# VHH binders against NADH-ubiquinone oxidoreductase 24 kDa subunit homolog C11E3.12, mitochondrial: the designs that were tried, part 3

Target 1, 162 residues: NADH-ubiquinone oxidoreductase 24 kDa subunit homolog C11E3.12, mitochondrial, of Schizosaccharomyces pombe (o13691)
Amino acid sequence: MKPIRFFKPENLQLAKAILARYPLRFQSAALVPLLDLAQRQHGTWIPPTAMYEIASLAGVSIDYVHSLILAYPNDFFWRPKKPRVRICNSWMCQQAAEEQGNSNWDSQCRSVATKYGFDVENTGCLGNCFQGPAMWINDKIYGVNTKEKLVDIMEALTQKKN

## First folded at step 17 (VHH)

Design x2 (from v6 with S106R)
Fold by ESMFold2, last read:
Structure x2 (fold): chain B 162 residues (1-162), chain A 122 residues (1-122)
Amino acid sequence: as target 1 above (162 residues)
Amino acid sequence: EVQLVESGGGLVQPGGSLRLSCAASGFTFSDYAMGWFRQAPGQEREFVALITWSGGSTDYEDSAKGRFTISRDNAKNTVYLQMNSLKPEDTGVYFCAASWGLWYDRPGYNYWGQGTQVTVSS
């Protein structure tokens, strides 16, 4: 039976190089680096085809690979993460929004992001407080000082998805 | 069509040596790890030896350590098992097998040869 393939050729060679660093009876120690490589190749999560190829390469059961992914839920994801917004809750960003006439900025951002299906959470200073209120949208930092700009960004990001 | 064809088996006296060969075709040989398994009379196929994709690492079942050497020639698409200091308990059918990964048991192997008989008898 033909093996399930996921890794691009360059990454397959990296995967084999990773495995070569571990004793043959301890290949399970390579699973974390292999899962990281697979997630980086796929983007934000590890698809079933990657899990099967990793299990095959390392000589471990698919069940073991699944259990390892579940054991590290903040590092490895077995499905696409829901899109999210991280709103700067620092005093500096709140003051910047207030000075621009937007005293309920946190609430407004949360309302808009939620309507577009994003998870919303707070974060500390993003290093952009002097450029206006800041937020992370998915994996990118934005200086966003108007509701209209936030809506424009949300529209662009959600329309880029299938 | 994937083929693994073993050769080099036969009858040998205790203490003797044999060299098994396994010629591979129908797949990219260097992409696969290779193994040898033995089926003794009345037993299931059991792991004997494993060699990594490049040949950089090998491992053996306990009774084969120090007596058997697995090797491969990726230019010739061939894996070998050099068997020295043979004992009657080494008697069995030896199977060549190919795996995408580093497996010690039968389910991990993608392709199998037909086997070659090795008989160690006084």
Scores: ipSAE 0.695, ipTM 0.879, lowest interface PAE 0.9, mean pLDDT 86
Fold by ESMFold2, fold request of step 21:
Structure x2 (fold): chain B 162 residues (1-162), chain A 122 residues (1-122)
Amino acid sequence: as target 1 above (162 residues)
Amino acid sequence: EVQLVESGGGLVQPGGSLRLSCAASGFTFSDYAMGWFRQAPGQEREFVALITWSGGSTDYEDSAKGRFTISRDNAKNTVYLQMNSLKPEDTGVYFCAASWGLWYDRPGYNYWGQGTQVTVSS
């Protein structure tokens, strides 16, 4: 019957492009990039509809896709997590914010994140502090140096617009 | 209404050639991978060939390699199977099928045609 669909049109084309990089008898090698694409589209986790479409596109069983997600528990998540932002308060990120004229950057980030329903907390070095202010948004590291960029990220993650 | 309509079957002598066509309607043809399956007398439908959404890659069952060529024309919503050097064991009903993805077995295919008979006999 009619296939289960999850991917937006642009991401469906990316998924097919990913699959085209692998031999037809070795399409299972494309599953990790496909799962990453699906999680990025959905925000923080991979819903069952995404798992079914990936299995269908790649010609593998849904059980195989589930097993792969469970094998990478630090990278792929199969249930929603409470939304949160962890803002880097390392000296490097504080200095980067000051250099960019954002001495109140922490406050601005908290204000935006709170409006979108995120819990906000501070964290230490995120490994991306060298290139500017960094934060975890739902356990993914972002380098974010404008309020508008943060709003765009949060709208995409919550599927809401102000 | 989704339709896949095969044509081009018939009776042919060993060593001969046939070209099967499958005209598709009722769905966005270029979104689907396409395959051909054969059902020999007394047997289940078995994989013959597949072609990716764009036509960029193809694969075949072992006995078809070098003799059969699957192709598609997305502007005409049609998939083809060129069958050369036909042998009596190629006899059967050939089915066109459409799949969202890249499947080698029947359960992976979403839509099926009604089939066209191919008979290879003296």
Scores: ipSAE 0.687, ipTM 0.879, lowest interface PAE 1.0, mean pLDDT 86
Fold by OpenDDE, look of step 19:
Structure x2 (fold): chain B 162 residues (1-162), chain A 122 residues (1-122)
Amino acid sequence: as target 1 above (162 residues)
Amino acid sequence: EVQLVESGGGLVQPGGSLRLSCAASGFTFSDYAMGWFRQAPGQEREFVALITWSGGSTDYEDSAKGRFTISRDNAKNTVYLQMNSLKPEDTGVYFCAASWGLWYDRPGYNYWGQGTQVTVSS
């Protein structure tokens, strides 16, 4: 039986490197970073092929991987979902936006992101004040101070799905 | 065509040593973790040893620890099992197997050899 491949060659190497950080009999501990890697490769969600390959590489059942994903619904998506923008609502980020001439930053970002098919919500402090305003987009935190930057990020993410 | 061909088995006295070899062909050897299994008469095939893709890590069943050593040469597409201090209970058919991942059980392995007989008897 041939294994189902999901990871690009470079990511497969990274996956193996991740696995190497854990004892051979405790590879299940590596599943979270592996899932993260898979999610990053795919862009938004984790497809079944990724789950299968991760299970295969780590020597665990596919059911276990699936159950793990379900245990962390806010972190991993095992079904296609809309990409998500979470805008930091900390005072620091709000001030940053204001200082940058963006008085209605949340509304501006919401409008732009919605046009690109992203779900938009607010979040608490993301701890990225120096690059504020901060946004949590899919699986990464960004400093976004222009609408153009937001668009660039969203376009890059949507291209990965193709 | 994928092939795993074991060699090096035979009859040996208790306390003796054997070195098994498994020559692989028909697939990218370095992409697979390699394992050794054994099957005694009337018993299920059981895990003996595992070696990772690069050979960086190994693991063994408890009964093999300290006596058996798994190694691989990716340039030669070969995995080895050095067996020292052999016991009668080590008797069985030894199988080489290839896995995409790191498995301790039989279903996790993708390819299997035909096996080589190891008999430990006085």
Scores: ipSAE 0.795, ipTM 0.916, lowest interface PAE 0.6, mean pLDDT 89
Fold by ESMFold2, last read:
Structure x2 (fold): chain B 162 residues (1-162), chain A 122 residues (1-122)
Amino acid sequence: as target 1 above (162 residues)
Amino acid sequence: EVQLVESGGGLVQPGGSLRLSCAASGFTFSDYAMGWFRQAPGQEREFVALITWSGGSTDYEDSAKGRFTISRDNAKNTVYLQMNSLKPEDTGVYFCAASWGLWYDRPGYNYWGQGTQVTVSS
């Protein structure tokens, strides 16, 4: 049978180097760093193809790999993470939105982001309030001063026209 | 087409030596770990030795330790099994196998050779 492939060539070499640090009878000790590598390659979670290749490389069962992911639920994720928007609700950002005529800025942002499949949360000062209103979209900070700019950002991030 | 072709088997007296070779083609040899398995008459195919992708680490079944040496030459796409101090219990068909990973049992191996007979008898 052809092996299941997930790792890019450079990461496959890193995976083999990780395994080489452990005695052959103790390859299961390498699974945590292998899972971390797979998650970093894929973005935010570990797909089934990565689980199969890790199990194959390390000589362990797929069930063991899966159980290890579940044992570290704050570190390893076995399904896509829903994207999120965190909106600054500092008084400076609220004031900036009101001065632009955007009353209920949180509600407007939630309406837009939800259409694109994002969860919306509030956060305190992001260090960008002087450009306010500010928000954090998928761990990047944006100064977003209009609903139209938010739509433009959402469309660019999702390749989805609404 | 993937092929693993074993050679070097034969009849040898107890205490003798034999060197098995396995020539690989049809895949990137250095990407695979390699192993040797033995099938004695009426028995299942059992693990003998494995060697990592680069040859940096090896492991053996208990009776082979200290007597057998697995090695590989990635430039020649070959894996070897040097068998010393042979015993009648070593008699069987020896199979070369390739695996994506570090497996000690048959299901972990992707490709298999046809085997070469080793007979240890006086």
Scores: ipSAE 0.705, ipTM 0.885, lowest interface PAE 0.9, mean pLDDT 86
Fold by OpenDDE, look of step 18:
Structure x2 (fold): chain B 162 residues (1-162), chain A 122 residues (1-122)
Amino acid sequence: as target 1 above (162 residues)
Amino acid sequence: EVQLVESGGGLVQPGGSLRLSCAASGFTFSDYAMGWFRQAPGQEREFVALITWSGGSTDYEDSAKGRFTISRDNAKNTVYLQMNSLKPEDTGVYFCAASWGLWYDRPGYNYWGQGTQVTVSS
């Protein structure tokens, strides 16, 4: 059985690079970044061909990929005009922020990210509960985030854009 | 025509070593992760080892860890399985398989070889 291709050759390489960030037995953690990559290629929503290829690459069922998409209803059905920082709204991440002394974590993130032209949104659990507070930006999920770290991330991303 | 051809199997004593090779043709080798499976008599085919597209990462079943090493040469379209400290329990037909992705289960693999017999016996 031949796999159905969705990713352009260059994006396939990126997809493999994304997968390489995670342990072989935990490739499900790479699905969100892969979906982001697919969304960026397609330009809006995630087509079934992309779901299939992502599932095939990551070694998970297509149903799992589909269920994941459904779990993020505000993320994979449209492409925003501005890049966005998506803050995990899970209880554990919220608690992590609180423990850091960041009781207004969302506001803090917004105050930083907007300076760099990013929007800030809340998203569902990013699967990084032990590395909270987690945030999702482009093809990467960041853990153990602080205001200072966010600044560093924004600076790095801005430099790449220039 | 897609083809995977295993070689290197044979009879070996317990504690011995074998090096299996799998020569691939008919598809873009580097686009596939490669795996080894084995099937003992009367048993289901089981996962042994996996290597990623570039060979950057590998994984093994628990029984193979520390004894088996999977590697690949993309220039030669070949994947290898170095088996050391072989045990009678390792006896079976060893299959080379190619997958578009990173799978530990048989259905995730797209192409299969015919297998090579490995027999570990005193």
Scores: ipSAE 0.724, ipTM 0.919, lowest interface PAE 0.6, mean pLDDT 90
Fold by OpenDDE, last read:
Structure x2 (fold): chain B 162 residues (1-162), chain A 122 residues (1-122)
Amino acid sequence: as target 1 above (162 residues)
Amino acid sequence: EVQLVESGGGLVQPGGSLRLSCAASGFTFSDYAMGWFRQAPGQEREFVALITWSGGSTDYEDSAKGRFTISRDNAKNTVYLQMNSLKPEDTGVYFCAASWGLWYDRPGYNYWGQGTQVTVSS
């Protein structure tokens, strides 16, 4: 019988390399990184063909692979888009940042947000000048006047997805 | 057409040695892990040895450890089983098998040979 194939040749090699990191009788420990590899290849979710090939490669039952996926409900069923920070570049927000002692505010925020895996861009006036400097993060607008506050927001958002 | 052809079996005295070979054709040999199984009369086919795709790792049933050695030559599309210190209980039909993955049981293997008889008797 022909095996079910999902991995493209280069990823199949990577899969085998992953398996090689574990003892032959404990290949089940390699399933999480294999599932991650499969998810990355597909782009969003893990298709059944991937599950079958992973099971086949690792020498485990398909049911075991299913059970493992179910143990990570917020991980293997979808791949979330990168969160986004949009920094207001209005004159009023810039003035607010300066008055609050935040020189080079845009650069500072960009550096911090990038470290947390957020995409960063500038935006026009967000209409929140009273609470400036303003930021549009994912689906909400925030008043952010310290790097610590930005970190708190990003961490909170990350925890909700995990 | 996929084909696995075993050779090297025969009659040997206790304490003797045999070297089994399995020649593969009809598929990409290096993409498959290879295994040896054996079946004694009246018994189920049982796992003997496994070798990974590149030959980097091997494993054996407990009774074969220290006596048997599985190896492969991907350039020749051949897997081998060196059998030393043979015992009467090693008597049976030995099967070569190919698996997409790393399995210790029969259902995990995709292709099988016809088998070669090994008889250990004084």
Scores: ipSAE 0.872, ipTM 0.953, lowest interface PAE 0.4, mean pLDDT 90

Design x2 (from v6 with S106R)
Fold by ESMFold2, fold request of step 21:
Structure x2 (fold): chain B 162 residues (1-162), chain A 122 residues (1-122)
Amino acid sequence: as target 1 above (162 residues)
Amino acid sequence: EVQLVESGGGLVQPGGSLRLSCAASGFTFSDYAMGWFRQAPGQEREFVALITWSGGSTDYEDSAKGRFTISRDNAKNTVYLQMNSLKPEDTGVYFCAASWGLWYDRPGYNYWGQGTQVTVSS
């Protein structure tokens, strides 16, 4: 049967160079660098095709590769991260929203963000509430004082028009 | 069409030598690690030797160490098994195999030759 292939040619050669650093009976020691290479090629996570090719190259079981990924959950991810919005609920941001006539601003932001597929949470002061209301979107701080601005940001981040 | 064609088998006296060759075609030979396996009558196909993609590292089953040498020539798409000090226990069909990776067991190998008979007897 044909091997499952994930690595681009340049990265396949790098993977083999990594494996060459280890004795043939200890190729499992190369798995962490191989997983890192695969995650970097794919973006932010390691797909099943990468797991299979790594297992094949290193001569180890797929179960062993998967167990290693689970052992390092802060370093290796086996599924895409879901995008997230953290809405500031400090009294300064609440006051800023009320001054803008948006006493239900939290609800409006939550409604828009969930429609674009974001997980929505509340957070405390973001340190820049004077320009408020403020929120974290995928770990970047935004000052968002209109629904239209929020929609514009969501569309730019998702490349989706609603 | 992937092909692995073994040659060099035959009948030899105990203590004798044989050199097996395996010519590969239908795939990029240098991308694959190569191995040799042996199947004695009534037995399962068992690991004998492997060599890495570039030929930089080799390994052997215990009884072959010191007697057998695996090598490869990526320019000729050929892997070899030099077999010295042959014993009757070495009798069997020898298979050339190609693997994407570095495997010691049969399921790890992607392509197989048809085998060449090696018989060590008086």
Scores: ipSAE 0.686, ipTM 0.879, lowest interface PAE 1.0, mean pLDDT 86
Fold by OpenDDE, last read:
Structure x2 (fold): chain B 162 residues (1-162), chain A 122 residues (1-122)
Amino acid sequence: as target 1 above (162 residues)
Amino acid sequence: EVQLVESGGGLVQPGGSLRLSCAASGFTFSDYAMGWFRQAPGQEREFVALITWSGGSTDYEDSAKGRFTISRDNAKNTVYLQMNSLKPEDTGVYFCAASWGLWYDRPGYNYWGQGTQVTVSS
């Protein structure tokens, strides 16, 4: 029977590398970083396919994997969750937006992101001012200076959901 | 079609040696961890040895430790089991198996061979 697959090739390689850090008989210790990897790949939560592949890779029961997810309710999500855009509110990013001809940048981005089903909020300085305006979208920080780029990022993230 | 074909089994005296081979086809061999199992008549199929995808790590059942060595050649799509210091208790059908992950029990393996008979007797 063919195995259930979730990880893209590069992440599968990372998953195996993570597993290699632990003794063969104690692969359960690798589950937390594997779950983190899976959630990052998806962007918001851990789908069943990810749970099954992680269980399969680590040689543990699917029930055990599920129990771990439940044990970390603030870290891992096992049901659908909206993706998130966090717009940097630093003065540098705001100035960058203005200088680039984007008045009311926060409102514009909020409107666009909401239309694509994203939750939107503001955040403090992301330390990416040189590529401002900066945004924290799901698990990564981006430099976003056009609405088109924001849309491209959101669409790409939506397409990766599996 | 997925195939695992074991070879190298036979009759040996106690203290003797055998080298089992398992040739794989029909799937990407390097994507799977490989294992050996054995089954004596009237008994359950039991884990013998495991080797990871790249061959970087191995593990064995307690009775096999120090006597058996599992290895693999991904270029040849083959996994091996070198068995030394064989005992009558080692008698049984030896099965090669492929797993997407690292399992010590039968249900964790995706593909199985038909097995090769190993008999250790005076």
Scores: ipSAE 0.859, ipTM 0.954, lowest interface PAE 0.4, mean pLDDT 92
Fold by ESMFold2, look of step 18:
Structure x2 (fold): chain B 162 residues (1-162), chain A 122 residues (1-122)
Amino acid sequence: as target 1 above (162 residues)
Amino acid sequence: EVQLVESGGGLVQPGGSLRLSCAASGFTFSDYAMGWFRQAPGQEREFVALITWSGGSTDYEDSAKGRFTISRDNAKNTVYLQMNSLKPEDTGVYFCAASWGLWYDRPGYNYWGQGTQVTVSS
């Protein structure tokens, strides 16, 4: 049977060079660099075809490769990181939006974020660390009081430059 | 069609030498690691030796170390097994095999030859 292929030719050569750095009976030591190479080729995560080719090249089980990815969840991702927006729906943030004339602000934000492919949910107030309309976008807090600012943030985060 | 064709087997006396060859066709030979396996009478097919894609590294089963040498010529699409100091326990059918990666077990190998007989006896 033909082998499953993922790596582009240049990266396949790099993968084999990585494997050459390790003893033949200890090729499992090369898995971390191989997973990093695969993730960089694919973008930000490691698809199943890459996992199969890495397992094949290194002479290890596919289950072992899966276990490594799961053991290092801060470094390796087996799915695209799902972009997320969490909109503060506390009374304080609702009042700030109303004072700025932004009727239906929650709905406007949801509409924009969904258009750019973000999952949207609500979050409670985090106390004095929020002033005005606030939202979590992925791992950072933003103060966003205009639709235009939200669009600018979404454009920058998705690298959609037009 | 992928083909692996072994040659060089035969009858030799204990202490003698044989050089096995395996000619490959139907695939990009330099993309594959190569191995040799042996099947003795009444036994399962067992790992003997492997060589990396470029030939930069080799490994052997314990009894072959120091006596057997695996090598490859990517320009000729051929892998070799030089077998020295042969013992009656080396008797069996020798298979060459190709793998995308660095495997010691049969399931890791993608393509197989039909084998060549090696008999070590007085």
Scores: ipSAE 0.718, ipTM 0.891, lowest interface PAE 0.9, mean pLDDT 86
Fold by OpenDDE, fold request of step 21:
Structure x2 (fold): chain B 162 residues (1-162), chain A 122 residues (1-122)
Amino acid sequence: as target 1 above (162 residues)
Amino acid sequence: EVQLVESGGGLVQPGGSLRLSCAASGFTFSDYAMGWFRQAPGQEREFVALITWSGGSTDYEDSAKGRFTISRDNAKNTVYLQMNSLKPEDTGVYFCAASWGLWYDRPGYNYWGQGTQVTVSS
C-alpha cells in the first residue's frame, strides 16, 4: 500500500528532523511541531492528508492526531484561518502607488483583501521598494502595483485552500 | 514492482549467530524506515527491530536487546539483522518490512518480504 503524502520534499526532511529530536517510543511529542509545519505549508489550516501523513510518519493512530488537535482548540489546525495581508505603509511604497495612478491605494487594497476574507493591517517598510507597493501576504512578500495583480494573488491563495 | 527479498536464514545451534539480509527494489529505499518481524509456529507475527530512514536510530523488542543489531546500507538498498547468542525461542520466519514512518506494529508497514526461516536447535 502506498503512503499518503502531503509534505513537500523539503518539508518532509524537516519533519523527519523534528522526529529525530525525540526518542523512538516518544514520537507523540513531535506531533505539535509537525502539525505546525503542515499548517505553514498549507498556509492557513491542516488538511486531512497532512493529518494522515503525520500520523503515519510518527507511528501513531490518526485518532490520536485528531484528539491532539482537539486539545488545542485555539490553534484551529483542522479548519481554515483567515489569511493575513500586511500592506506596506512606507513613504516609498505610498509614493510608488501615487505615481502609478493608484490614489487611496491602501483603502483599495483593504477593500479587495477583505472581500476575499483576509485580515488586513499595515506594516512598516518591507524592504521591497524596487517592486513597490509591497505587501506581506501570509508568509511571503509581494510587489503589487495593480488591483488585478492583487486579485490574482488572492484567488491563487484561495484556490490553494481547496 | 516493489520487492523485499530476505536471505541468510538457516539452521543454527543454540548460542550461534546468523546475519539476515533484505534486498529492496521498486521504491525509494531511503524514504522508508525498515523493520524486522518474526513469526514462530502457531504464533502471531511480532516486532523484532526498527531502524530509521537514515539509520540514525534503532530500537528492539526486549528479548532481542543486546543480541540483535539492525543496520542498513542505503547505497545498496539493503537492511540487515545480525543475530547473536541465538536461542531456540528465536526460531521462526523472519520478515523484512518497509514503513513510511516509525511503527512498532505490523499494520504500520507498507511493504513486506516473503520471509526467511530461522531454526535454532541442538
Scores: ipSAE 0.870, ipTM 0.953, lowest interface PAE 0.4, mean pLDDT 90
Fold by OpenDDE, last read:
Structure x2 (fold): chain B 162 residues (1-162), chain A 122 residues (1-122)
Amino acid sequence: as target 1 above (162 residues)
Amino acid sequence: EVQLVESGGGLVQPGGSLRLSCAASGFTFSDYAMGWFRQAPGQEREFVALITWSGGSTDYEDSAKGRFTISRDNAKNTVYLQMNSLKPEDTGVYFCAASWGLWYDRPGYNYWGQGTQVTVSS
C-alpha cells in the first residue's frame, strides 16, 4: 500500500521535525502544528490528501484528524494574508494571564505582534494550560506570560524568516 | 518491487539471544519508519518495536522493554532486532514492516516482510 503524499520534500522534513517534539505515544499533540504546516503549503484550506498524510505520519486515524479540524473552525478553512498569534481562550489560560498580572492580555499581545506584521486572534484550548497563557504561532505552541517573551519569540521568527 | 526480507530467526534455549535482520529494497528506506511485529500460533500479529525514520527514537511493547533493541542502518537499508533473554512466550513468526508514519498498529504499516520463525524452547 503506497502512502498518500501531500507534503513537498522540505515540508515533509519539517513535519517529521514537528513530530519529534512529542513522545512517540503522544503524536496526536503534533497535529495542530502539522495542520498549520499543511495549510501554509496549500495556501488556503486543508486538502484531504494533507489530512491523510498527516494522519499517516502521526499514527492516528483520519477521523481524528478531521475531528480536530472541526474543533478549530476558524483556523483551518482559510489562510489569512498575515501570520497570526492565536491566544488560547480557555478559562485556565485566561486565569493564568490574570494571576500573572497581565490585564488586557490580548491588547498587550496585539501591541507587540502588530509591530512584526502579525495579527492577534483567540483560539480554542491548545492543551498547554500548565504553561499558560498558551499561544499558537505558526508550527509551534508557546507558553507566554510576558510581553518581553512575546518580543523574543517575534524576533526569533523574524530572524528565521530572513 | 518493494521487498522486505527477514533473516536471523531460529531455535534457541530460554535465556538465549537472536539478532534479526530485515533487508529492504524497492523503496526509499529512510523515508519510512520501521517496525517489528510477531505472531504466535493462533494469535494475532502484535507490535514489538518501532524505530523512527532517522533512528532517533525507538519504542517497544512492554514485554520487550529491556530485552529487545531495535536499530537501523539507512546506508544498508536494513533494520535490526536484537533479542536478549529470550523466553518461550517470545516464540512466533517475526515480521519486519515499513510505515510512512509512526504506528503501533498493523494497519499503519505500508509494507511487510514474509516473516522469520523464532522458537524459544528448552
Scores: ipSAE 0.775, ipTM 0.954, lowest interface PAE 0.4, mean pLDDT 91
Fold by ESMFold2, last read:
Structure x2 (fold): chain B 162 residues (1-162), chain A 122 residues (1-122)
Amino acid sequence: as target 1 above (162 residues)
Amino acid sequence: EVQLVESGGGLVQPGGSLRLSCAASGFTFSDYAMGWFRQAPGQEREFVALITWSGGSTDYEDSAKGRFTISRDNAKNTVYLQMNSLKPEDTGVYFCAASWGLWYDRPGYNYWGQGTQVTVSS
């Protein structure tokens, strides 16, 4: 029977290099790095094909791979996760938006992000509040001070035109 | 068409040696880990040895350690099992197998040969 394939060629070689770091009888120790690699390749979650190939490469049961994903619910996801924007609502970012004369900045950001299919939520200080309004888009922090810049970022991340 | 063809089996006296070969075709040999399994009469196929994709690591069932050596030549698409200090308990059909990953159990192997008979008796 042909093996189930998920990894791109370059990532398959990385996966084998990760496995080579661990003793043959303890390959389960490599599973967390392998799951991280698979999720990064796929975007935001780990599809069943990736779970099967990881289990196959590491010589472990598919049930064990699935249980690890469930054990790390803040790190690994087994279903598509809607992209999200986290808008900083700290006092410092509120003052930065007011200093730029934009009393409806939160509303503008929500409107744009929603149009591109992102979930929008608020967050506390991102550690970059002194440099202007900040937001977290998926796993990266951005300083965004114009609607046009936000649209450019959203188009680049989704490969869609508005 | 994937094919694994074992050779080198035969009748040998206790304490003797055999070298098994397995020629592979129909797949990218270097992408697969390789293993040898043995089936004694009336028993299931049991793990004997495995070797990683590059040949960088090997492992063996307990009774084979120190007596058997698995090796591979990725340029020739061939895996070998050197069997020294053979015992009557080693008698059986030896199967070459290919796996996408690092498996000790039969279900983890994707492709199998037809086997070569090894008989160790006085």
Scores: ipSAE 0.651, ipTM 0.852, lowest interface PAE 1.0, mean pLDDT 86

